VH-VL binders against Uncharacterized protein B0403.3. Designs and how they scored, part 39

Target 1, 247 residues: Uncharacterized protein B0403.3, of Caenorhabditis elegans (q11077)
Amino acid sequence: RRHFGDEYRINTPACDIVCEGQWKSEFHANFHKIYDTEYFEIPLDTAIVKNRANLKMFCSSTIQKYSCLRNECKIQRTPWSAEKHICVGHFDNFDRNINCLSLTDKYVQRECSNVCNSIKIEISQAEIDRMAEMDFSRQEKSEFVEQNKHCNVIACYQLCHEYIISKVCIDSAVAARSVVKSYYDSYLEREYTELNKDDQDELYSSFCRRVTPGQDENEFTANMTRYNNLTLDRMKNDIRSVFSILD
Short names: E, the ipSAE of ESMFold2; O, the ipSAE of OpenDDE; V2, 0.75 times the mean of E and O plus 0.25 times the DockQ between their complexes.

## First folded at step 21 (VH-VL; framework fv_enfortumab)

Design z5 (from z1 with light chain A50T S93T; at its last look DockQ between E and O 0.01; V2 from the best seeds 0.00; counts 0 for: pae O 10.8 > 2, placed apart)
Fold by OpenDDE, look of step 21:
Structure z5 (fold): chain C 247 residues (1-247), chain A 121 residues (1-121), chain B 107 residues (1-107)
Amino acid sequence: as target 1 above (247 residues)
Amino acid sequence: EVQLVESGGGLVQPGGSLRLSCAASGFTFSSYWMNWVRQAPGKGLEWVSYISSTGEYIYYADSVKGRFTISRDNAKNSLSLQMNSLRDEDTAVYYCAREGSWGEPTYFDYWGQGTTVTVSS
Amino acid sequence: DIQMTQSPSSVSASVGDRVTITCRASQGIRSWLAWYQQKPGKAPKFLIYTASSLQSGVPSRFSGSGSGTDFTLTISSLQPEDFATYYCQQTNTFPWTFGGGTKVEIK
């Protein structure tokens, strides 16, 4: 019998499922989207940042979900999630900057999507050699490549979104950029945390580490800073070229 | 035997302040959530505030939010309620109540005897 | 907030009588309902939690039932020590809210 109020507390698995199910049902009812298949965490979904009303609607249901977890399931601490970050951790910040997020999100959904899905994803020869040296299985190599690609896309979205905010939001750009940065940073931190919990830290590429706060890009592969900076610069150049009309 | 003993109640003028205390014994205080519940004269029960085992999670009723502060000292087995800007409607018997923690149902299994707070000119 | 409505507000009964108290929630609260007993000048005492079979130390004449919005506390055979005020409490949604109470008094 454990008695610690601020730790992970689980009553019954069924309780968790019920809370989650209700949340997803409300999400569907409110936004006419299926959360598991039609909602996207990256970038911020237009459904929830379209306007203040949508944000509040989304967060109302989200708060109820976590209320359910706390009150019925006795779950006080939960893993990071996008909805938790937005609604529980930083609602005030999102609410204050909803106008900027609303304005920029349409560009992110279109132009940033096009740019970031068209970027060339590369893995350094040094990392390829490392994977061979460590006898990565086919599956591990595939997972490494997939995770690296994922990090590249997220980083691209972050850079693109922040760039657009700087060009479009003017007076509120600093605050809005901070909100967006915090979101993407936290997302990447979660990606790392999940791999680390499964003892798969070695599957997190140097680039992923470069863009994840608190990680060392040279931990497993030495001298990756220059390579990763070139990658980021390429992204920035691509983004600037596409949005040059905003200048 | 589980015991909760409230103290600190008294007569105070509107706008005044009062600090209530609850002394716990007979159980591992730091393992439980604690609540304050009040009861106006001749009226029902109203939840006021709770604090988690370590104090990380705190909630208040809207009626007292911004005016009351709940705290705990686990080393001293003590729960406190700092009440500022007191109003006539705050007049009540105030109870400290224990709530289960990990894997426990959400109800108040033990209550103190209560301490009376009277706000009057 | 969830409103809890108890009925009746008061009931006069005799020793040996069956007493039924109802608690209605303004919205669904599953089975997350607690019952308390309070005697004059005393603190409330926990009786029953509907979500669990936890009735430790409570006489068998007390029973709780219900789910969703309608709940019932039943005293099968009222004893002299049972004359008191009874309160229900929902623990489904913050803030926790109580019913208005039901006073069981001597006929």
Scores: ipSAE 0.006, ipTM 0.497, lowest interface PAE 10.8, mean pLDDT 89
Fold by ESMFold2, look of step 21:
Structure z5 (fold): chain C 247 residues (1-247), chain A 121 residues (1-121), chain B 107 residues (1-107)
Amino acid sequence: as target 1 above (247 residues)
Amino acid sequence: EVQLVESGGGLVQPGGSLRLSCAASGFTFSSYWMNWVRQAPGKGLEWVSYISSTGEYIYYADSVKGRFTISRDNAKNSLSLQMNSLRDEDTAVYYCAREGSWGEPTYFDYWGQGTTVTVSS
Amino acid sequence: DIQMTQSPSSVSASVGDRVTITCRASQGIRSWLAWYQQKPGKAPKFLIYTASSLQSGVPSRFSGSGSGTDFTLTISSLQPEDFATYYCQQTNTFPWTFGGGTKVEIK
């Protein structure tokens, strides 16, 4: 006869669901896309980068969502999110580089997605051995594998988008690559932070650490630098190949 | 500060072999894809081969495929080109060249001074 | 393979002259073209990437232009140190190929 009530959850989900729902409804009205099934955080979605007007429209709605959370829900701190990164933290950088991001978007959505959806993703024997030595549960092994796949896909899109920016954008290519790098770096930092909060940072693979700022690829599994270099060389080779054939 | 120094050139008879070396300094050699480019006397430049930073991905020009082998030793900061079954048309100055960093247009930003290979005949 | 055709094969010019060198690709290479300078007895030196962007330290009298198949290197006022052979290279489609070179000689 015990209850598992949580007073903050009873009130908070209702209010923030309204703010989120309005934001998603505005997304649908403005972009003719259903947010939950047709918006992607990886890679950067066409709706955001199509042109400056779209970027401003998306970010106007996003700023309104965070105002709603602050003023109506009295939520003063919110966790990192992709839309917050773009619209609240780094809008000026995205706006300054929107022409290059817009020009490269078609290649990201087609060539980069083709390469990154077909990349070979493996887990080193050293990491397999460590999981056995640490007696990982079936669930922990599954989480490790899926997180590793996620990191590989993120790294692939980052490398691919940086490559096509250099191939297509002449002016401000350096700045545009920095915008793309900052987005994916922050995304990976959030992934690590969520695991670390629950004392589950051993589920963050050596490759994930290699591509996440401030992490040591050898923290939990020693001597991984050569393996991770091979993985990155394979990604770079595949990316170069697809754009060398494109003509 | 970036330096590339080729060695191992010389005179050799047709059908013979030579091994060229390139010593690298002033940069993190293991982070760069490396190339060989050659130039016959009085002629233009011809790309010969590249090797990826780990050595896993290698490609050759059709004119040398099957006869030349590119390799690298990242511990020694050295690039090598093993040249077998040499022909008159292989007579050239051979340069090692570094590719630019990832995310930049592909070009050769630093070159060595070259080593001369002369195939007798 | 993409063939790169440079013209002229040589040009005789005096100090102060405007010199233009052309490079034509056998198919489209977007703007992925590099220019190199080679002085007698020396290794090539990188000048221009992406058809028109000058490498740091390259004098502003050098300029590049073009896209697609037709590209030009221009020296607006030739200096004594500019007498050399110039090569274009495409890096759009593997294998990467060089042009045949254009020798800039003293008239």
Scores: ipSAE 0.455, ipTM 0.740, lowest interface PAE 2.5, mean pLDDT 88
ESMFold2 (binder alone), look of step 21: mean pLDDT 91; pTM 0.922

Design z6 (from z1 with heavy chain S101D; at its last fold request DockQ between E and O 0.63; V2 from the best seeds 0.75)
Fold by ESMFold2, fold request of step 22:
Structure z6 (fold): chain C 247 residues (1-247), chain A 121 residues (1-121), chain B 107 residues (1-107)
Amino acid sequence: as target 1 above (247 residues)
Amino acid sequence: EVQLVESGGGLVQPGGSLRLSCAASGFTFSSYWMNWVRQAPGKGLEWVSYISSTGEYIYYADSVKGRFTISRDNAKNSLSLQMNSLRDEDTAVYYCAREGDWGEPTYFDYWGQGTTVTVSS
Amino acid sequence: DIQMTQSPSSVSASVGDRVTITCRASQGIRSWLAWYQQKPGKAPKFLIYAASSLQSGVPSRFSGSGSGTDFTLTISSLQPEDFATYYCQQTNSFPWTFGGGTKVEIK
């Protein structure tokens, strides 16, 4: 896990480590979970969406962390983070939709996880050929493969969570889907930004680009639309099948 | 403007075969899941089959499974329904229909004009 | 299969009348219901998704309501172009099924 301030730092790393350590300690005290080993950003963690009290408790601690970074560490800007998105940028949207997010959580943690952890993730032959043409190192190939897997899992959870929201939530389904979409879209944008700032965006696969707002799936490997449609069709078919059988 | 135009209907004897086509225009055909829906004379609507955007995932109503084959050619923006072992009860107007976007409850937002299949001896 | 029962099978009405059409599912379909309008000799036209959400361009005199098993389509002030047959469709479970239709005709 990288420390805050590699991009935006105006203070020493020790100060931001203290702010983050206090936040993780508060997470442990409040949720009886160790942040580093028992909390997950993908999918949205049960501890956050269990109920409104949990959301408010998590966000109270999160606001304190970012106040610590600004006031104690003099860190003026921070990159996007999952907790900042939830608690600073979009708290009202999460709060208004917490009942739907809570109600759908059990399906996300079980049915969506079963589907999304079992999807077959492949690298297209066109991308294999491009990696050879560009003489990718063994490390670059590994990073490409791992980033592609990460994008596939994120996209699968987004599609699955949106689907079950539509199945289960009645009056708030549109708004709740928008909350979920915004979270995962922003997450993917951050993934791209981290590669782009180091001039390594060739390691961002065609599928990653397909599911990341503002990116072109054909940027580095041409004619990828059909391949990416196949991948998305597979996810959608598996999701629809699981929840159509359960009815 | 989104347009769907069916063709290939006609008179056919029981046990015969017929192939329906649906020409699509005004949208990116390869991005949409497509359906066939039929309507017997003086009767309501019956869903027949769907096919995924790439053609890999297909589902049939029990009444037609094993006898009908849905397919698509994305290069030609064309949806097809091959109907074999036709029965009197397959007599209907056949519509092609486009599925709406993922994330909403499923619906069919655009329909063709229909093509008539009559099965009689 | 989920059976969709529409009632009435037909309604005679005048321009300006309020018309209510019901659709009942044999088991719960949540809000996974769509409504379609079909004029004689024409293809169905999509009106409403998710039980109550109007498609763009559909006049506001159309409204849908319901969840679970019982749904209604209401036309608040019938216009000449509204004389048609209306179908509900569930897409909660395979196979996706339609109601038998309700014909709205001129009195």
Scores: ipSAE 0.669, ipTM 0.845, lowest interface PAE 1.6, mean pLDDT 90
Fold by OpenDDE, fold request of step 22:
Structure z6 (fold): chain C 247 residues (1-247), chain A 121 residues (1-121), chain B 107 residues (1-107)
Amino acid sequence: as target 1 above (247 residues)
Amino acid sequence: EVQLVESGGGLVQPGGSLRLSCAASGFTFSSYWMNWVRQAPGKGLEWVSYISSTGEYIYYADSVKGRFTISRDNAKNSLSLQMNSLRDEDTAVYYCAREGDWGEPTYFDYWGQGTTVTVSS
Amino acid sequence: DIQMTQSPSSVSASVGDRVTITCRASQGIRSWLAWYQQKPGKAPKFLIYAASSLQSGVPSRFSGSGSGTDFTLTISSLQPEDFATYYCQQTNSFPWTFGGGTKVEIK
């Protein structure tokens, strides 16, 4: 399980810090967890998908946060965030599918975590050569590797989560799959956006691009389709293998 | 439109060999896991083998393990089944079948028309 | 291996009839069951998965139910094009196995 917080401040740092602080305090009071260290965005945290009451509690506080930002700080637009996606953008979808998300959570937290935290993550020689050609600094190479790792973990959880939903949720599987797919896709889109706005698009690996909607896996490095398919096949094989032995 | 077309079936003596082919069209073949399923005359269905999109991961039923080899050529959109040491019980219609999209339940969403293999003296 | 037992092996019915086919697994397979329809001389066609009531391209008269070891396929009102052999398949454990089939024929 991985936690990737996003610190977004517009032009009213004093006001937005207050809104954020109140939100985090309420989160702690409601869930007895520290958001910055004990809440995880990938995969969906048990605290919020445990049941409908928890989802509503989380989103009530989240809506209040964004109301504060809008009304008190006069911030009309904010960047994408996991909590914004769940509570502001897609609450009804999550609410309608909360039973499925709750039922599948134990598999996500255990089996998916085991698989996705143990996956083999590699950088292709072609990309290594490209980094050399572009004269990447040691720091840039490190960032490239870390970003690629991050994308691999997200993709793995997405595959595993969708797999479990398709097996467990029966009638609600299609809708629930769409909900979690949208969440992971948006998460990856945000990852790309963050790099792109800082002119660091080159730090986004071919695999990251493959799993991010709207991106081309071959944009910077040609002929990467087979390599990325192999990575995805590995994930799928591991997922299938782990769940095939469960009773 | 998704299409799968099997070929290569025929009559062969016990101990003989045969190579089946499946030509795929209407979809990105290299993105899908593929299977072979067979059906003996007047009998039910039996899963034979599957192969991952890249061909790296392969599984066989025990009844064919060591005798059959599944392979694919993504550049040619083709799936193959090399059958060696054929036995009478291998007599069947052989189908190539595509697995449904990931995130859907594991099932075969498209099948070819089948090709007939007859093992007889 | 997981044994899949279908019942009945054959059923005679008329257009408009309600038809129910049962599939029993020798072990628990959760909801990892698919149904296929096969007409004479044709390849099997995917019909429905597990306890789903509506899937794209499948007539609403087809519905599935069950979990664990007992599953049912129901045709609420049999149509002329529904006379065929139906197979269940488990994908919970390797090797994947099929039921023996149920032939739905004209009374």
Scores: ipSAE 0.917, ipTM 0.955, lowest interface PAE 0.4, mean pLDDT 94
ESMFold2, look of step 21: ipSAE 0.622; ipTM 0.826
ESMFold2 (binder alone), look of step 21: mean pLDDT 92; pTM 0.929
OpenDDE, look of step 21: ipSAE 0.826; ipTM 0.902
ESMFold2, fold request of step 22: ipSAE 0.591, 0.634; ipTM 0.810, 0.834
ESMFold2 (binder alone), fold request of step 22: mean pLDDT 92, 92, 92; pTM 0.933, 0.933, 0.932
OpenDDE, fold request of step 22: ipSAE 0.909, 0.912; ipTM 0.954, 0.952

## First folded at step 22 (VH-VL; framework fv_enfortumab)

Design j1 (from z6 with heavy chain S30D; at its last look DockQ between E and O 0.58; V2 from the best seeds 0.69)
Fold by OpenDDE, look of step 22:
Structure j1 (fold): chain C 247 residues (1-247), chain A 121 residues (1-121), chain B 107 residues (1-107)
Amino acid sequence: as target 1 above (247 residues)
Amino acid sequence: EVQLVESGGGLVQPGGSLRLSCAASGFTFDSYWMNWVRQAPGKGLEWVSYISSTGEYIYYADSVKGRFTISRDNAKNSLSLQMNSLRDEDTAVYYCAREGDWGEPTYFDYWGQGTTVTVSS
Amino acid sequence: DIQMTQSPSSVSASVGDRVTITCRASQGIRSWLAWYQQKPGKAPKFLIYAASSLQSGVPSRFSGSGSGTDFTLTISSLQPEDFATYYCQQTNSFPWTFGGGTKVEIK
C-alpha cells in the first residue's frame, strides 16, 4: 500500500518518493535497520521505543520527512502512518510513557509476536456463503481473506500489548495503555478508511468490523458475534497461556 | 450500571446438589469472562471457576474439579454453577465476579452480593 | 499453586494513621497482583493492581508497591470508611490465589 495519496500530491510525482527515500536512508543510518512498513507498524519497533533518545532521534528524522513533503512537495495532508502517528500526532504521549513502552517492548516483540503470528485465522462458512452470493471474484475473495487476517493479527497484538502494559508497568500503566490503544485503533481505522475509499466496504469482514472503532454491526455481522467472540477468546487464552509458562 | 445478582444458595446435606445462578445486567455480558469466587465463613477468598465469553474455555479449582460445573447462557445474561457431591468445606458465600476488560490483567472489577451455601447434616 | 501470605492478619489503627499491609508470594509473580477491599457483609471491591490504579474512583490515599514476591498496600491516611478487610490476589499463574486477608480495625 502506498502511504501517500495521489490526491494530495501537488508537486512532481517523484517528490514524495524522494522525501520517503531520504527518511528511510536516515532511519537505516541511525538504527541499522531497513524500514519496512509491514514490519515496523506492528508492533512498535523495539529500536524506536528502546529509550527516549531513540524515540527523539526517530521523530527528528520523521519531522524532517514531513517538512520535506510540505515544503518541497507542497503536500499539506498525508494519510495515517505509524511514524506520523507517533512523531507528529502523539509525540508527547509517547515521550511521557517511553519508560513503560521500553519495558514492555521485549515481551511484545517476543511473546506477542509468537502468539499473534501463530493464530489460526479462519473465515466462517457464513461469510464464505455471503461472498458466493455476492459473486465475489477471486481477487475480491483474496482481498477479503487477507484483510480479515490482517485485522486478526492487529487485534491480537493490541490485546497482547495492552495486557502486558497493564501487568508490567507500575506507575504509568493506564496512560501507556491508552497511548498504545490509540495507536492500534488508529491503525485499524486507517485500514477501513482505505478500503472504504475504494467503495469496497463489502470486503470488510465481520471480525474487522468487530475490532475497528466506530464500526457498527449490521444484521449479517450480528450473527457472527459468537464466532468473532470465540476468536477473541482464543487470543486471550493464548496470551494467558504464553505468560503463564514464563513462570 | 453493572449489576450481578446471585441466587440459588441454601441449606443442603453432604452429598447433595445445588445450582447457583448469577443474573448480569448493565453490560455486554457475552463479551466478558466470568468467575465464581467463594468465601467460607470468617475466612478468605477462594477462586472456584472461570468461563470465557463464549464458554469455550472453562477452568476449575482443584478443590471443586469433577464436582462443579460452570456454564453460561449469553442469551439470558446468566451465569450458573452446578454443584454436586457437596461437602462441608463447600460451605461459603459464593460470588459471581466479572473479569476486567480484555486489555486488562486478570482481576475482578465487579462482584455480586453473593449467595450463601451451607452444607450441613 | 502460588501461596499468598498477608501480614499482619489484623491491625488496629486510628483515623489519620498510615497503614501498611504486606503480601508475600511463594514465588515470583512479577507485578501481577491485585488488591481488594471487603467490608463486613459486603462483596469484595477491586482497589488497585500492583502499584497502579486501574479502577476509577479509588482514593489517592491508597497506593501499591512491590514486585517479585513482596508487595505492599499503603493507606497514607486512614479514613473511617477504610476500616475493612483487604485481600491480595496473584494473577501471574493459574490458579488464581488470594492472600489470607488483613483486617483493619478501629483502635
Scores: ipSAE 0.749, ipTM 0.877, lowest interface PAE 0.6, mean pLDDT 89
Fold by ESMFold2, look of step 22:
Structure j1 (fold): chain C 247 residues (1-247), chain A 121 residues (1-121), chain B 107 residues (1-107)
Amino acid sequence: as target 1 above (247 residues)
Amino acid sequence: EVQLVESGGGLVQPGGSLRLSCAASGFTFDSYWMNWVRQAPGKGLEWVSYISSTGEYIYYADSVKGRFTISRDNAKNSLSLQMNSLRDEDTAVYYCAREGDWGEPTYFDYWGQGTTVTVSS
Amino acid sequence: DIQMTQSPSSVSASVGDRVTITCRASQGIRSWLAWYQQKPGKAPKFLIYAASSLQSGVPSRFSGSGSGTDFTLTISSLQPEDFATYYCQQTNSFPWTFGGGTKVEIK
């Protein structure tokens, strides 16, 4: 998803393309990865959290991008983005916890990915019935299903990363879990905000609402708590099982 | 106020059966994983079993596997332990216990008062 | 299975004494260790999770420390209400196992 969707612009689109292009070029030079195809916001990208030097390098170029957007392009408001969250809003929190994030990254990239990319994702019959009642088009049904899958994967990575932090990160575990929770909570809030801009609020599933701060899992479909608890139980069981054999 | 109240203990002969219950109140029961823990007279604590918040995921200690069945009824806020093929070594006080929230290392934050099971000829 | 060896089995102590209880795991359990207090005829009461994190409402005279295999519970100044049996529990690996207990008695 583009970080600058419908936000008002003081300058032409070419200015923001230059700011973003420089930033993506620096990402490629620094991390030897093509941003558009090899950077992943979910889970937290290994190149960024590998160590403090990588975090600082990524955030140095990111701060320059947002300075370029603000000062050269006169873009005053931008939507939430993963890089803005890490580098502009929460750098001190990430920096203070970088050792824990670095220690846990290998487990996130391997064990968490194995669990979270294989979870069974279901939509309740109640939600299927509600989509028919609300006369969802075929495209709207597809968007609902895909957004629901995305929320499930995000929630799984959050639960898994928090779990391994508790397992591995002595003394800093509480703070590091808070950093991870804040990242994924903010990501989900952005996902909701993008739907809400076009009054497409009903495309945000009950599970998405359950895992997004400030949302009501029963807003559009009643009595969803048990179904969402089952989904979360499955994730927690799979995570606990995988990590019960670590040394 | 979180409360857990066990019942159903009693005297039973070896090979017999007994069903324990745990009534929960003061919290959202269907959001918590639940456990049974037992304590033989004059002895320490032994974990017996857990059940996930929806009841789909269950684990047993080897000493009771195949003989005990944990279950829950979330509509009634109740946890149960069906105990079959009882042995003298199953004599204990049985506690139900609530697991702490996800994200912390596992612990049991609230316990019931216990119910006594005596297996004797 | 991870064996939890708790020492001593009992301690005779007076009000105001410093009491130290040890718990050793047969293999590494990181910091996945909880402590419980049990008074006669009562259920265990949760005190400490993650080896050293006090539950809300637990007096500050209780402290826990350790990681890996060796853990301690310390009561810095024993009070009359602290005479009880104390148990450690590991939850790093199934089956979850408890130590044998340490009874703190009036001297």
Scores: ipSAE 0.693, ipTM 0.860, lowest interface PAE 1.5, mean pLDDT 90
ESMFold2 (binder alone), look of step 22: mean pLDDT 92; pTM 0.931

